# VHH binders against q8el04, part 12

Target 1, 306 residues: q8el04
Amino acid sequence: MKSIQVQQLVEEFNLEVLAGEDHRERTITKSRTHRPGLEFIGYFDFFPMERVQILGKKEINYLHQLNEQERDIRIGNVVNYHPPCFIVTSDQDGLTYLKKYCHAEQIPLLRTKEATVDFMAKVDHYLTRKLAPEIAVHGVCMNVLGIGILIRGESGVGKSELAHTLLGRGHRLVADDIVVLKRLSHKTILGTHNDKNKEFLALRSVGLLNVVRAYGSRAFQDETRISLDIKLSKWEKDSLHNELEFETQYRDYMGVSVPSIEIQLQPGRDVAGLIEAAANNWYLQQQGYSAAEDFMNRIEWQDGDD
Key: E = the ipSAE of ESMFold2; O = the ipSAE of OpenDDE; V2 = 0.75 times the mean of E and O plus 0.25 times the DockQ between their complexes.

## First folded at step 4 (VHH)

Design s14 (framework vhh_7xy4_2; at its last look DockQ between E and O 0.01; V2 from the best seeds 0.00; counts 0 for: pae E 19.6 > 2, placed apart)
Fold by ESMFold2-Fast, scan of step 4:
Structure s14 (fold): chain B 306 residues (1-306), chain A 120 residues (1-120)
Amino acid sequence: as target 1 above (306 residues)
Amino acid sequence: QLQLVESGGGLVQPGGSLRLSCAASGFTFSDYAMAWVRQPHGKGLEYIATISGSGGSTYYSDSVKGRFTISRDNAKNTLYLQMNSLKPEDTAMYYCAKDEEWGRSYFDYKGQGTQVTVSS
C-alpha cells in the first residue's frame, strides 16, 4: 500500500514538532484529514483513526473548558487509537496534556500557524497527490485549449519538437521526457512533471530550454487532468487508412480509460494542427456530439433510410 | 518478437541487497523507457521506477526512493534494479516493462518475473 511518512508533512508545511520527534517515520495511508468531535464524548464508532487528526480552535477550546482530569481521560482515549499524528492549527498553546499523551504513545504532535479550514484543504490536496497510485511514462504532457494531452512515442520520433511547436502556438507544457501519471479516482488520471526537470524542454541540436524563461509563465503549468492520449509513430503506408477510422479507441492507465488516437509523422504534415482539432473535437464529444455519428446518419438518410 | 526476461531474485535477509536484471530483445532497446513493477502475492501491481531510453532521467516511487537504483546498459540491452536496505514489505514478484506496454498491462501483467523474498 502506498504511504508517506509524517516527516514529509513536517517538511512540506514547515510544521513545529511538539512531541514524538523520534517517531516522524510513522506512515500515513489515507488522503483525507479528520477533526475529532464525537470521539471527545466517547463515541468511536466509525472513528477514522488512520487519518491525520486536526485539532483546530473548536477542538482545543472545547478541551480547555473541561477540568484537567476529564481532559486527560478524553485525550488519552483518542490517542490510544494510535492515529499517524495530531496537528494543532492556529498556533494554539497550553498543550501540555497533549504532549504528555502523544509522548507516551509515541505519536507525533505537530503545530502550524495556519487557520484550520485552509490548512486542511492544503494537506488533503497534498496527500491526495502523494498517495495516489502512480506510474511514470516516457512522453510529453501538454495542456491544449484546456485539454490535458499525453503525447507518447519512441525516442527520437519528434515529441519534443512537436511540444515546441505547440508552445509557439500558445499551449502549455506540463512535462517533458518523464510524465508522472496519478490516479485520483476511478475516472481521473492526473498528469504532472518530474520536479527535477520542471519547466524544461530538451530539443535535439538546440539543447535544454526553460519554457517559462523562453515563452513566459503562461507556457507552463504544474499538472493537468489527462483527457486525450496521442501516440506518435513514423509514417507507414498501410497505417494511413487506420487514421480514417471513425470508432473511438481507448488506452487504459491504471484502470482509467482515456480516448486515444494515433498520428503518423510524415514530413509536411501539420501534426500540431491535428492535435488542436482533436482537443476541440473532445469538447464536442463531451457535449454529446459525434461528428462520425452525424455523418453516418446523414449517409443513411440520403440512402432513403430515416 | 519482443521478449523481456527478468532474473536475479532470491531469498535475502532484511537490510540486505539484491541486483535484478532484465534482458530485452526484439526491439530497439535504447528507443524506449523501461520500468520496474512488483506484485506481492495476492495483491495488486505496484509501480517501482522508470528510466528514460538514454538513461538520463529516472523516477522512483516514494516507497523505494533512496534504497533502489534503476539503471540500464543499452549496449547489452539490459535493465537493472539495484535494491539496498531491503525490507519484508519488498517481498514480491518483480517484473520489467517497456513503457509502451505499461498502461495496457497495469492490471493484466503476465510476464515471467523474478521472485524476491525478504525474510529472516
Scores: ipSAE 0.540, ipTM 0.827, lowest interface PAE 2.2, mean pLDDT 86
Fold by ESMFold2, look of step 5:
Structure s14 (fold): chain B 306 residues (1-306), chain A 120 residues (1-120)
Amino acid sequence: as target 1 above (306 residues)
Amino acid sequence: QLQLVESGGGLVQPGGSLRLSCAASGFTFSDYAMAWVRQPHGKGLEYIATISGSGGSTYYSDSVKGRFTISRDNAKNTLYLQMNSLKPEDTAMYYCAKDEEWGRSYFDYKGQGTQVTVSS
């Protein structure tokens, strides 16, 4: 399971460290921040103690009004869950008592000048991307007509040559050979490169091509949401893969189902054009249209006229 | 405009009973979990009880478990707290609270509250 250190937050967001300086190596494994307002007043059911804890104006103003006995109870009950850190927003001051407790419990206490809502949104986004589960798969990732596709197939089937053809048609390369897939949610897979293969396409007759140098910056895209999975296969003269299919096929990546189609590399066939058609058909399906349903509805309709 | 109006407080003898009401308006009442919290004079807020939006799940602090019952009538947009076997330590201002940010475990309370005083 992926994690980051509190120090990485400090650097990314230029956070002031108020206490717990020696404990910034503590790890964060949860991608959503939490405000512990209810926990300060005594409600701990479902307390997400593993999350980064945000102390906005409501939380700090409440704590400012407590006497020492109440602070021991209220703050103690929260810090004893040992969250990875606390971050005070809106450059709030008067935090001597809070520094005391965070020092005692060895928990980083941090501060930002940013307002609570804006800051939480930024941190949630950062953590989601940093903590996303990742796998590496063999294939090519392209963005075709704004639609992210993952092209897979047997080594040597022609994936990189097809990618080059699509580049010539104005589409964008994301990654060749090794595609890093990140699961951002239960329904979203992001495709990207591993930095080492950034901007490179390996072509058998040409060797290694930097697509930005060859076609300009428009030919490369750092990442894309994977909307389609396309299996390339060698064309076989007596294959049954030419049948009409009305059932959507899927391929699973880290628990996310991605629509999948197979395209045969028939000699003389415009395979790049088929990929463009598949991307456009996917876009139409997102708007509630199904070509297969439309076609079947038409052949079932019988309206005779004299 | 969101409004929570507590009522039903008063003076009661130790061992007595009292029923608090909270009239809610300005939001879809049944969509939200609701809670009762109290503030004894000179002390911080104390959590009492929570009830789910449907009313199917309840939770109580240890200090009131077995003596207090939280309930709601979603048709009347009203939250209730039945308080039995009252003790002098139950003396406090009582507030009802609405879940403002479901999934972040935050309740916000509004209104003036209703005073409960348990005294001989």
Scores: ipSAE 0.000, ipTM 0.318, lowest interface PAE 12.9, mean pLDDT 83
Fold by OpenDDE, look of step 5:
Structure s14 (fold): chain B 306 residues (1-306), chain A 120 residues (1-120)
Amino acid sequence: as target 1 above (306 residues)
Amino acid sequence: QLQLVESGGGLVQPGGSLRLSCAASGFTFSDYAMAWVRQPHGKGLEYIATISGSGGSTYYSDSVKGRFTISRDNAKNTLYLQMNSLKPEDTAMYYCAKDEEWGRSYFDYKGQGTQVTVSS
């Protein structure tokens, strides 16, 4: 199971450490934050104690209204579950009692100036990505017309060259050679680079090309949702896979099904154009339009009139 | 027919080292990225590492970074996994796979695996 340390969160969001400085090695394993409002009032059913606990204005104001005895009980009850850390938002003050308990229980107490809802969203986003199951695959990941595409194929088939062509057409590289895939949800795969190959395109005849340097910042993006899988295959004279496959094929990545198409690389064909067409088609399908269905319907209607 | 045969597993003490090998046949080995995965007993498959066809690029899961090294000898059609600083948590059946097949049913083309047991 993937985990990050509270320290990473502190660094990522530049959080102020109010207590528990020596315990920032505590681990975070859950991708969502929690506001323990109900828990402060004594309701602990389904308390996600493993989540980062966010204390917004509501929670802090409630605690401020309590007498010392009540605070001791209410705060104590929550702290005893030993969540990874507490983060106070909106730069709230008067946290002496929280510091005391957090210190005693060796739980980091952190603070940010950011508003609660916005901050939670950011943290959730960050944690989801950091804690996401990941694999690395060989291929090229690009964003074509706003659609994330994973391009696969045998070594030497021309994936990188294709990527270069697509860049020339105004599309964006995400990763070449090694693509890191992250499962963000049951329906969402994210493609990204492995940091080492960031912004680089490997062209056999040219060598390494920094695409940002060559084509500008618009030629690269850090990550993209993978919406389409494209397998490039070598042209074989006898394998006319010309069959208009009306059925959508899918490739599974960590339990997420991604529409998949195979493109045979034939001499003289505009493969980049095909990829663009595929992206457009995918987009139309997401809008509820199927060209294949439309075509079939038209044929059926013509046969009925005869 | 595509064949992958893993070897090199065994019993090792914590902190020890093992080198796994995977002999590949039935396909052009150098044309495909390869990966190592493992399956602890009673658990699902876990991704470990991948290496590009040429061997020029590698990627590791966080759980093995700094300890494991994936490599390949294309002339020998062999994939390797050097495992150092082994931990009990590394105990698993280890499989090599074609990287391209990783997404498809989690390894239609994995070998029989080699058992690695890390125990004092």
Scores: ipSAE 0.544, ipTM 0.823, lowest interface PAE 1.2, mean pLDDT 91
ESMFold2 (binder alone), look of step 5: mean pLDDT 82; pTM 0.838
ESMFold2, look of step 8: ipSAE 0.000; ipTM 0.189
ESMFold2 (binder alone), look of step 8: mean pLDDT 83; pTM 0.840
OpenDDE, look of step 8: ipSAE 0.424; ipTM 0.785

Design s15 (framework vhh_7xy4_2)
Fold by ESMFold2-Fast, scan of step 4:
Structure s15 (fold): chain B 306 residues (1-306), chain A 120 residues (1-120)
Amino acid sequence: as target 1 above (306 residues)
Amino acid sequence: QLQLVESGGGLVQPGGSLRLSCAASGFTFSDYAMAWVRQPHGKGLEYIATISGSGGSTYYSDSVKGRFTISRDNAKNTLYLQMNSLKPEDTAMYYCARDEYWGSSYFDYKGQGTQVTVSS
């Protein structure tokens, strides 16, 4: 299970440490932050105790309206679930009771000057990327005309050579050989490199190439949203598969459906040009245009002979 | 219609081995990445391993890398976890999961689980 330490939030967001300074190594495993509310009145069913707990003006004002004994009980009950940390927003003060409980339970208590909603959005975004579920797949990831493309195929089919051709046409490499796919949401897969293959492309007979050093920084991109999956296959003369298939195919990655196209490698075929065409077609489909649907409608209209 | 049924858990000595199985039905198994996750008593869920729909790519958590191997048989709609060099800290309920990690509930779907206990 992926995790980060509370210390990484302290560094990333320049947080002030109010208590629990020696416990910043505590781990965060959930990408969403939470604001306690019903928990203060004793309702803990579905309490997401593993989340970073955010205390904004609403939370602090409510606690400050309670008498000292009630406040101690209410906050103690929340702290006793041992969340990773508490973060107070909007530079709020008068927090001696929180410092006391967080110190006793060895939980970091942090503060930011930022407003609650904006701060939560930033933290949720950061945690989503750092904690995203991921798989590693063999292939090449490119950014072509702003479209993130995952290129797959069996070993030796020429994926890296195709990537080099696409680089020569001004497109950007994200990853070669091992592509890390991260699930950022139910709709979004992000493609990136691992630590070892950043900026490298392996070419048969040439060897290992650093694309930034060879072609400049514009030839490389750290990550891209995956919008299109391409399977490269070897040309087989007896194949009955028609590459002019009008059915939209999809491939699933961690519950996210990605449009998928199969391209056969044939002598003299400009596969890089086909990938560029696929990227352009993706834009048209996002605007609500389907060439296949338009074509079928025209055929059905022309065949409407009574 | 989704169903995941885990099996293969049990009591094992430290240093021993177990193989878990998960029988899947109600969806096109080969189209989905699958995961093994575990939950020790009174603790949160921990991701163990993930395998791509084709079986061509795998990911392992650092706690099990080199000891556990995830695999699948798409013809049989079955996911496997080979667990070697088991340690007491591997004691947990093990769940087969179809990946949907960040919904309001933790997984797209997970089965009932199979208990693994590593003890002398």
Scores: ipSAE 0.000, ipTM 0.126, lowest interface PAE 18.8, mean pLDDT 82

Design s16 (framework vhh_7xy4_2)
Fold by ESMFold2-Fast, scan of step 4:
Structure s16 (fold): chain B 306 residues (1-306), chain A 120 residues (1-120)
Amino acid sequence: as target 1 above (306 residues)
Amino acid sequence: QLQLVESGGGLVQPGGSLRLSCAASGFTFSDYAMAWVRQPHGKGLEYIATISGSGGSTYYSDSVKGRFTISRDNAKNTLYLQMNSLKPEDTAMYYCAKDEYFGRSYFDYKGQGTQVTVSS
């Protein structure tokens, strides 16, 4: 089970630490944040205590309208469930009572200047990516005509050279060499770079190329949903590869099925053009059109003519 | 026939160290990235680390970054995982994998694995 420490949120979002300075190593395992509400009136059924707890203006103003004794009881009851941390939004003050309870229960109390809804969206986005199941694979990840493409193949088959050709045609690099794949849902795989290979493409004889410095910021993209998997292989003489295949092939990544095609590299072949064709065909398939089915249906129509 | 044979597991105290090995055969080892994955008892597979075919690039899951080191010896067709500062949460069956077989294909082959148990 993946987790991050509260300290990582403090660093990522530049949060002010109001209490629990020595307890920032507490772990977060849930990708969604929560705003307590009914919990303040004693209803704890379905309380997502493992989530980061966000206290916006509604939450703080309600607590500030209670008398001191009632406020102490209600916030104490929430804190006693030991969530990973509390974060107060909109730079709200008058939080001595929260500091007291968070200190007593050794739970970090943090503050941000950001508004509640925008801040929660950013934290949920960050946690979803950090806590997602992941693998790292050898390959190149590109964004071609708006779709994310994972290009695989053995070392030396020409993946990076192909990526450079695609860059020259206006497509975007996401990652070279090591591609990090994250499962965001049962239907979504996200491709991204690792910490060290961001913006770099390794080319034989040339060396390392920073694609942003060489081609501008439009040549690079931090992440992309993977829509198509491509396996590059060495050319085989008299190969009939893909010529008689009319069914979509799939490759599974962490339980998510991704359409997959194999392309053979040979001198003079426009492999970049084939990848662009595959991207355009993907759009047609998303609209419910299958060229293979259409072709087979036309053949069956003709075969019925005696 | 592709074969991967893991070894080096055992019982260790929290804070201890272990070095896992994976002997590979049946393919050109240096042409493929290799990975370590683990499965705690009663849980799903958890990704640990990947190393490129040349050994020049690595990636680690956040749970092991700074504590584990993946390495390889292409002359000996062997993959390694150096595990330091072991925690009870690291208790699992550890498997090596060729990156080409991640996803569906990973279920089609599994080595015997090597058991790591971290307890006092």
Scores: ipSAE 0.495, ipTM 0.808, lowest interface PAE 2.4, mean pLDDT 86

Design s17 (framework vhh_7xy4_2; at its last look DockQ between E and O 0.02; V2 from the best seeds 0.00; counts 0 for: pae O 14.6 > 2, placed apart)
Fold by OpenDDE, look of step 5:
Structure s17 (fold): chain B 306 residues (1-306), chain A 120 residues (1-120)
Amino acid sequence: as target 1 above (306 residues)
Amino acid sequence: QLQLVESGGGLVQPGGSLRLSCAASGFTFSDYAMAWVRQPHGKGLEYIATISGSGGSTYYSDSVKGRFTISRDNAKNTLYLQMNSLKPEDTAMYYCAKDESYGRSYFDYKGQGTQVTVSS
C-alpha cells in the first residue's frame, strides 16, 4: 500500500509543527482528509481514523467552549484512534490543550494559515496524487491543445522528434522516454515525469534538450490527464492499416480505458498534424459530436431520396 | 442485531501464545473500527487495542504493545488478536468490541467474551 509520511505533508504545505515533531514519520495512507466534528461530540460511527484530521473553526471553537474535564474526554476519544496527524487551519490559537494531548499520544499537531475548505481541497488533491497507484511506461507524454496524449512506439521510431515538432507548434512536453502514469480514479489516468527527466527531451542527433530553457516555460507541463493513446508504427507497404476504423480502440492502463489510435509513420506525412487532428477529434467527441456518425447520417439521407 | 462472538481463549503457560477471534454480524463490519478489551477478575475493563475499519491503522495499549497484534478480515467479518509472550497479568476475560470512545464502557458493543488464563 502506497503511503507518505506526515513530514512530506509538512514540507509540501509548509505547515507549522506545534506538537509531535519527532513523530513526523507517521504514515498517511488515505487520500482524503476528515473533519472530526462529529467525533468530538461523541459520534464515532464511520470515523475514518486513518485520514488526516483537519480542525477548522467549528471544531476548535467547540473545544474552546469545553471545560478541562470535557476536553479530556472529547479530545481523548479522538486522539485515542491515533490518526496520522491533526492540522489546525485558519491560524487558530489557544491550542495548548491540543498540544498536550498530541504530544502525549505522539501525534503530530500541525497548523496552517489557510482556510479550512480550501486547504482540505489542496491536501486531498495532493494526497490523491501521491497515493495513486502508478506505473511507468516508455513513450512521450504531451499536452496538445489542452489534451493529454501518450505517444508510444518502438525505439527509434521518432517519438522524441515528433515531440520536438509539437513543441515548435506551441504544445507542451510533459515527459519524454519514461512516462509515469498515475491512476487517480477509475476513469482518470495522469501522466507525469519521473523528476529525473523533468523538462528534458532526448533527441538522438542533438542529445538532451531542456525544453524550458530552449523554448520557454510554456513548453513544459508537469502533469496532464491522459485522454488519448497514440501508437506510432513504422510504415509497412502492405499493411492496409489505412482503414478508417469506425470503431474506437482502447488501451487499458491500470483498469482505465484510454482511447487509442495507431499512426503509421510515412515519409513526408505531417504526423504532428495528425496528432493535432486526433486531439481535436477527441475534443469534439467529448462535446457529443461524432464525425463518423454525422457522415453516415448524411449518406443514409441521400440514399433515401433515391 | 449486532452480534460479537469471541473465541480462542484458554489456559496457557507464561511465554505462550494464543490467538483470539471475534465473529461479527448485524452491521457493516468494515465500516467500523474494532477493539479488544479485557477484564481481569475483580478489576475494571481495560483497553487493549484498536484497528481501523480498513485494517490499515492500529493502536495498542502500553501493556500489550510489542506482544499483541490486532488484525481483521473484513471478508470474513472477523477480528483477531494474536497474543504472544503471555504473562500472568494477561489473565482476563477478553472481549471484542466496536470501538467508539476511549475510556467508555464497551458493554453495549461487546460479546460474551473468551477467558484467557496464563498460569504455570
Scores: ipSAE 0.000, ipTM 0.215, lowest interface PAE 14.6, mean pLDDT 89
Fold by ESMFold2, look of step 5:
Structure s17 (fold): chain B 306 residues (1-306), chain A 120 residues (1-120)
Amino acid sequence: as target 1 above (306 residues)
Amino acid sequence: QLQLVESGGGLVQPGGSLRLSCAASGFTFSDYAMAWVRQPHGKGLEYIATISGSGGSTYYSDSVKGRFTISRDNAKNTLYLQMNSLKPEDTAMYYCAKDESYGRSYFDYKGQGTQVTVSS
């Protein structure tokens, strides 16, 4: 289970530390922030106490208007859940009472000048990426015609050579050899490099190539959504092939199903062209088009019309 | 037939070390990247590390980076996980997994697992 420390938020967003400085190693495991307005009023059903708690103008103005006895009750009820931290937005002042409670309960109290909605969006985005489940797989990740492609196959099958061919056709490299996959949502897998292999492509007879230095910045893309999984397999002379496949195959990555196509490497086969065709076909399918259905419809219309 | 057999688990105190092994058979071991995953009791699978077929490239999840080392011996068809500075949260069933496994998911083929328990 991924987590980050409160200190990492402080550094990323240049947050002021108002209290709980020694407790910034507290961990955050949830990717959404929360505003505890209802909880200050006393409604705790479904309180997501593990989330970073955001105190906007409504929350702070409400607390400012309470007398000291009510503050003890209302703030005490919330801090007793020990959330990972509180962040006050919009550079709000008059926080001595909050510093007191956060210090006593050993909870970091932080502040930003940014407005609440904009700040929450930034933190939610940051946490989603930092806490995203991830794996690393062997393969090559490319962006072909705007479509993210994960190319897999046995070592030595020719994946890096294929990537170089696709680069020559104007497509973009994301990662060679090791591809880091991050699950950003139940339907989104992001492919990226592992920093060490950033911009590098290993070609057997040529050696290590930095594609940006060789071909310019347009030859590289830091990340892409994985839309297609392509398995390259060795040519087997005696294997039987079904030339038409109507049932889409899938490969799961961390619970996300990605369409998968197998391409057999026959001598003389234009595999780069097949990958380009697969990317185009995927794009059309997202718009409701099916080449197989279109073809069958045209045959039926012609046959029925005489 | 493809086989992955994990071993080397056991009971260890916090701060201790263990070395896990995974014996592979039924495929050309050096042609495939290999991974370690774990399953804490009552939780789903958690990714640990990946190593390329040659052993030249590795990647680690943030939860184990700096403490665990993945390695392989292609002459012995064996994958290893050196686990140092063990913590109670490392308690789990540990599995090795073959990259490019047939099936519908990257982690759908794994061995029987070896139990690692970190407690006083």
Scores: ipSAE 0.354, ipTM 0.767, lowest interface PAE 3.8, mean pLDDT 86
Fold by ESMFold2-Fast, scan of step 4:
Structure s17 (fold): chain B 306 residues (1-306), chain A 120 residues (1-120)
Amino acid sequence: as target 1 above (306 residues)
Amino acid sequence: QLQLVESGGGLVQPGGSLRLSCAASGFTFSDYAMAWVRQPHGKGLEYIATISGSGGSTYYSDSVKGRFTISRDNAKNTLYLQMNSLKPEDTAMYYCAKDESYGRSYFDYKGQGTQVTVSS
């Protein structure tokens, strides 16, 4: 089970610590935040106690309308489930009762100046990426015509030079050398960069290129859903290769099956053009059209049904 | 043919250090990125770190950043994992893997593994 510490949220979002300063090492294992509501009226069925609990103006205003005795009961009941932390939004004050219970139960109580809805969206986005199962692979990740493509192959096969050609055609770099893959769901692999190499492409003879400075901001994006896997291989003498393959091949990444194509590098071959064709073909397949199936069906019709 | 042999595991106290090694054979070691992954008893595989073929680029999971260091010696066909500030949570069977294999739900080319146990 992947987790992060409450301290990581404090640093990422510049949160103020109101209570539980010595307990910032508590762990977060759930990618979504929660706003308690029905819990304040005593309904705890399905209460997601393992989530970060967000207290916005609605939550705090409701609690401030209660008398002190009732407030103590309602807050005590929620805090007693020991969530990872509480975060109060919109720089709200008058929180002595929350500090008391969070201190007693050793739970961090944090505060942000940001408004509730925008803050929750940012935290959910951050937690989803940080808690996702991940691997890092050697390759190049590009976005081509809206399709995220992982380009892999042996060191020195020309992946970065191919990426540069695709940049010149208006496509976007996500990552060079190390590509971080994150499983967001049973159907979705996200590709992103190693933060240290953000926006950089290494080219033989030229050196290190910042693609945003060289080609403009549209030449780069932080992440993309991976829809195609492409393996580059060198042409070998005496290799027997079938250039006409109609059955779709797949590669598995953390339980997600991704369509996979192998392209041999031969002098004069327009590999960038083949990648563009593959991206367009992927789009057609998502709309329910398979050129391979159509072709095979027409062969059956033409050869036997005169 | 292709072989990966892990070593260097053992019993260590919390806060201690261990250095794991992986001896690779049967392929051109410097042409491939290498990774360390681990499997705690009764749990799934957990990714730890990757190093590029040249050794120029590395990536670490958040669970080990600042505590573990991945490195390689291409002249000796050997991958290393230096593990510092060990925690009970680090107790697992540790495996090295070649880039092409560790992206799968099943790892075809992982080694035999080396056990790391962190306890008093």
Scores: ipSAE 0.545, ipTM 0.832, lowest interface PAE 2.1, mean pLDDT 86
ESMFold2 (binder alone), look of step 5: mean pLDDT 82; pTM 0.839

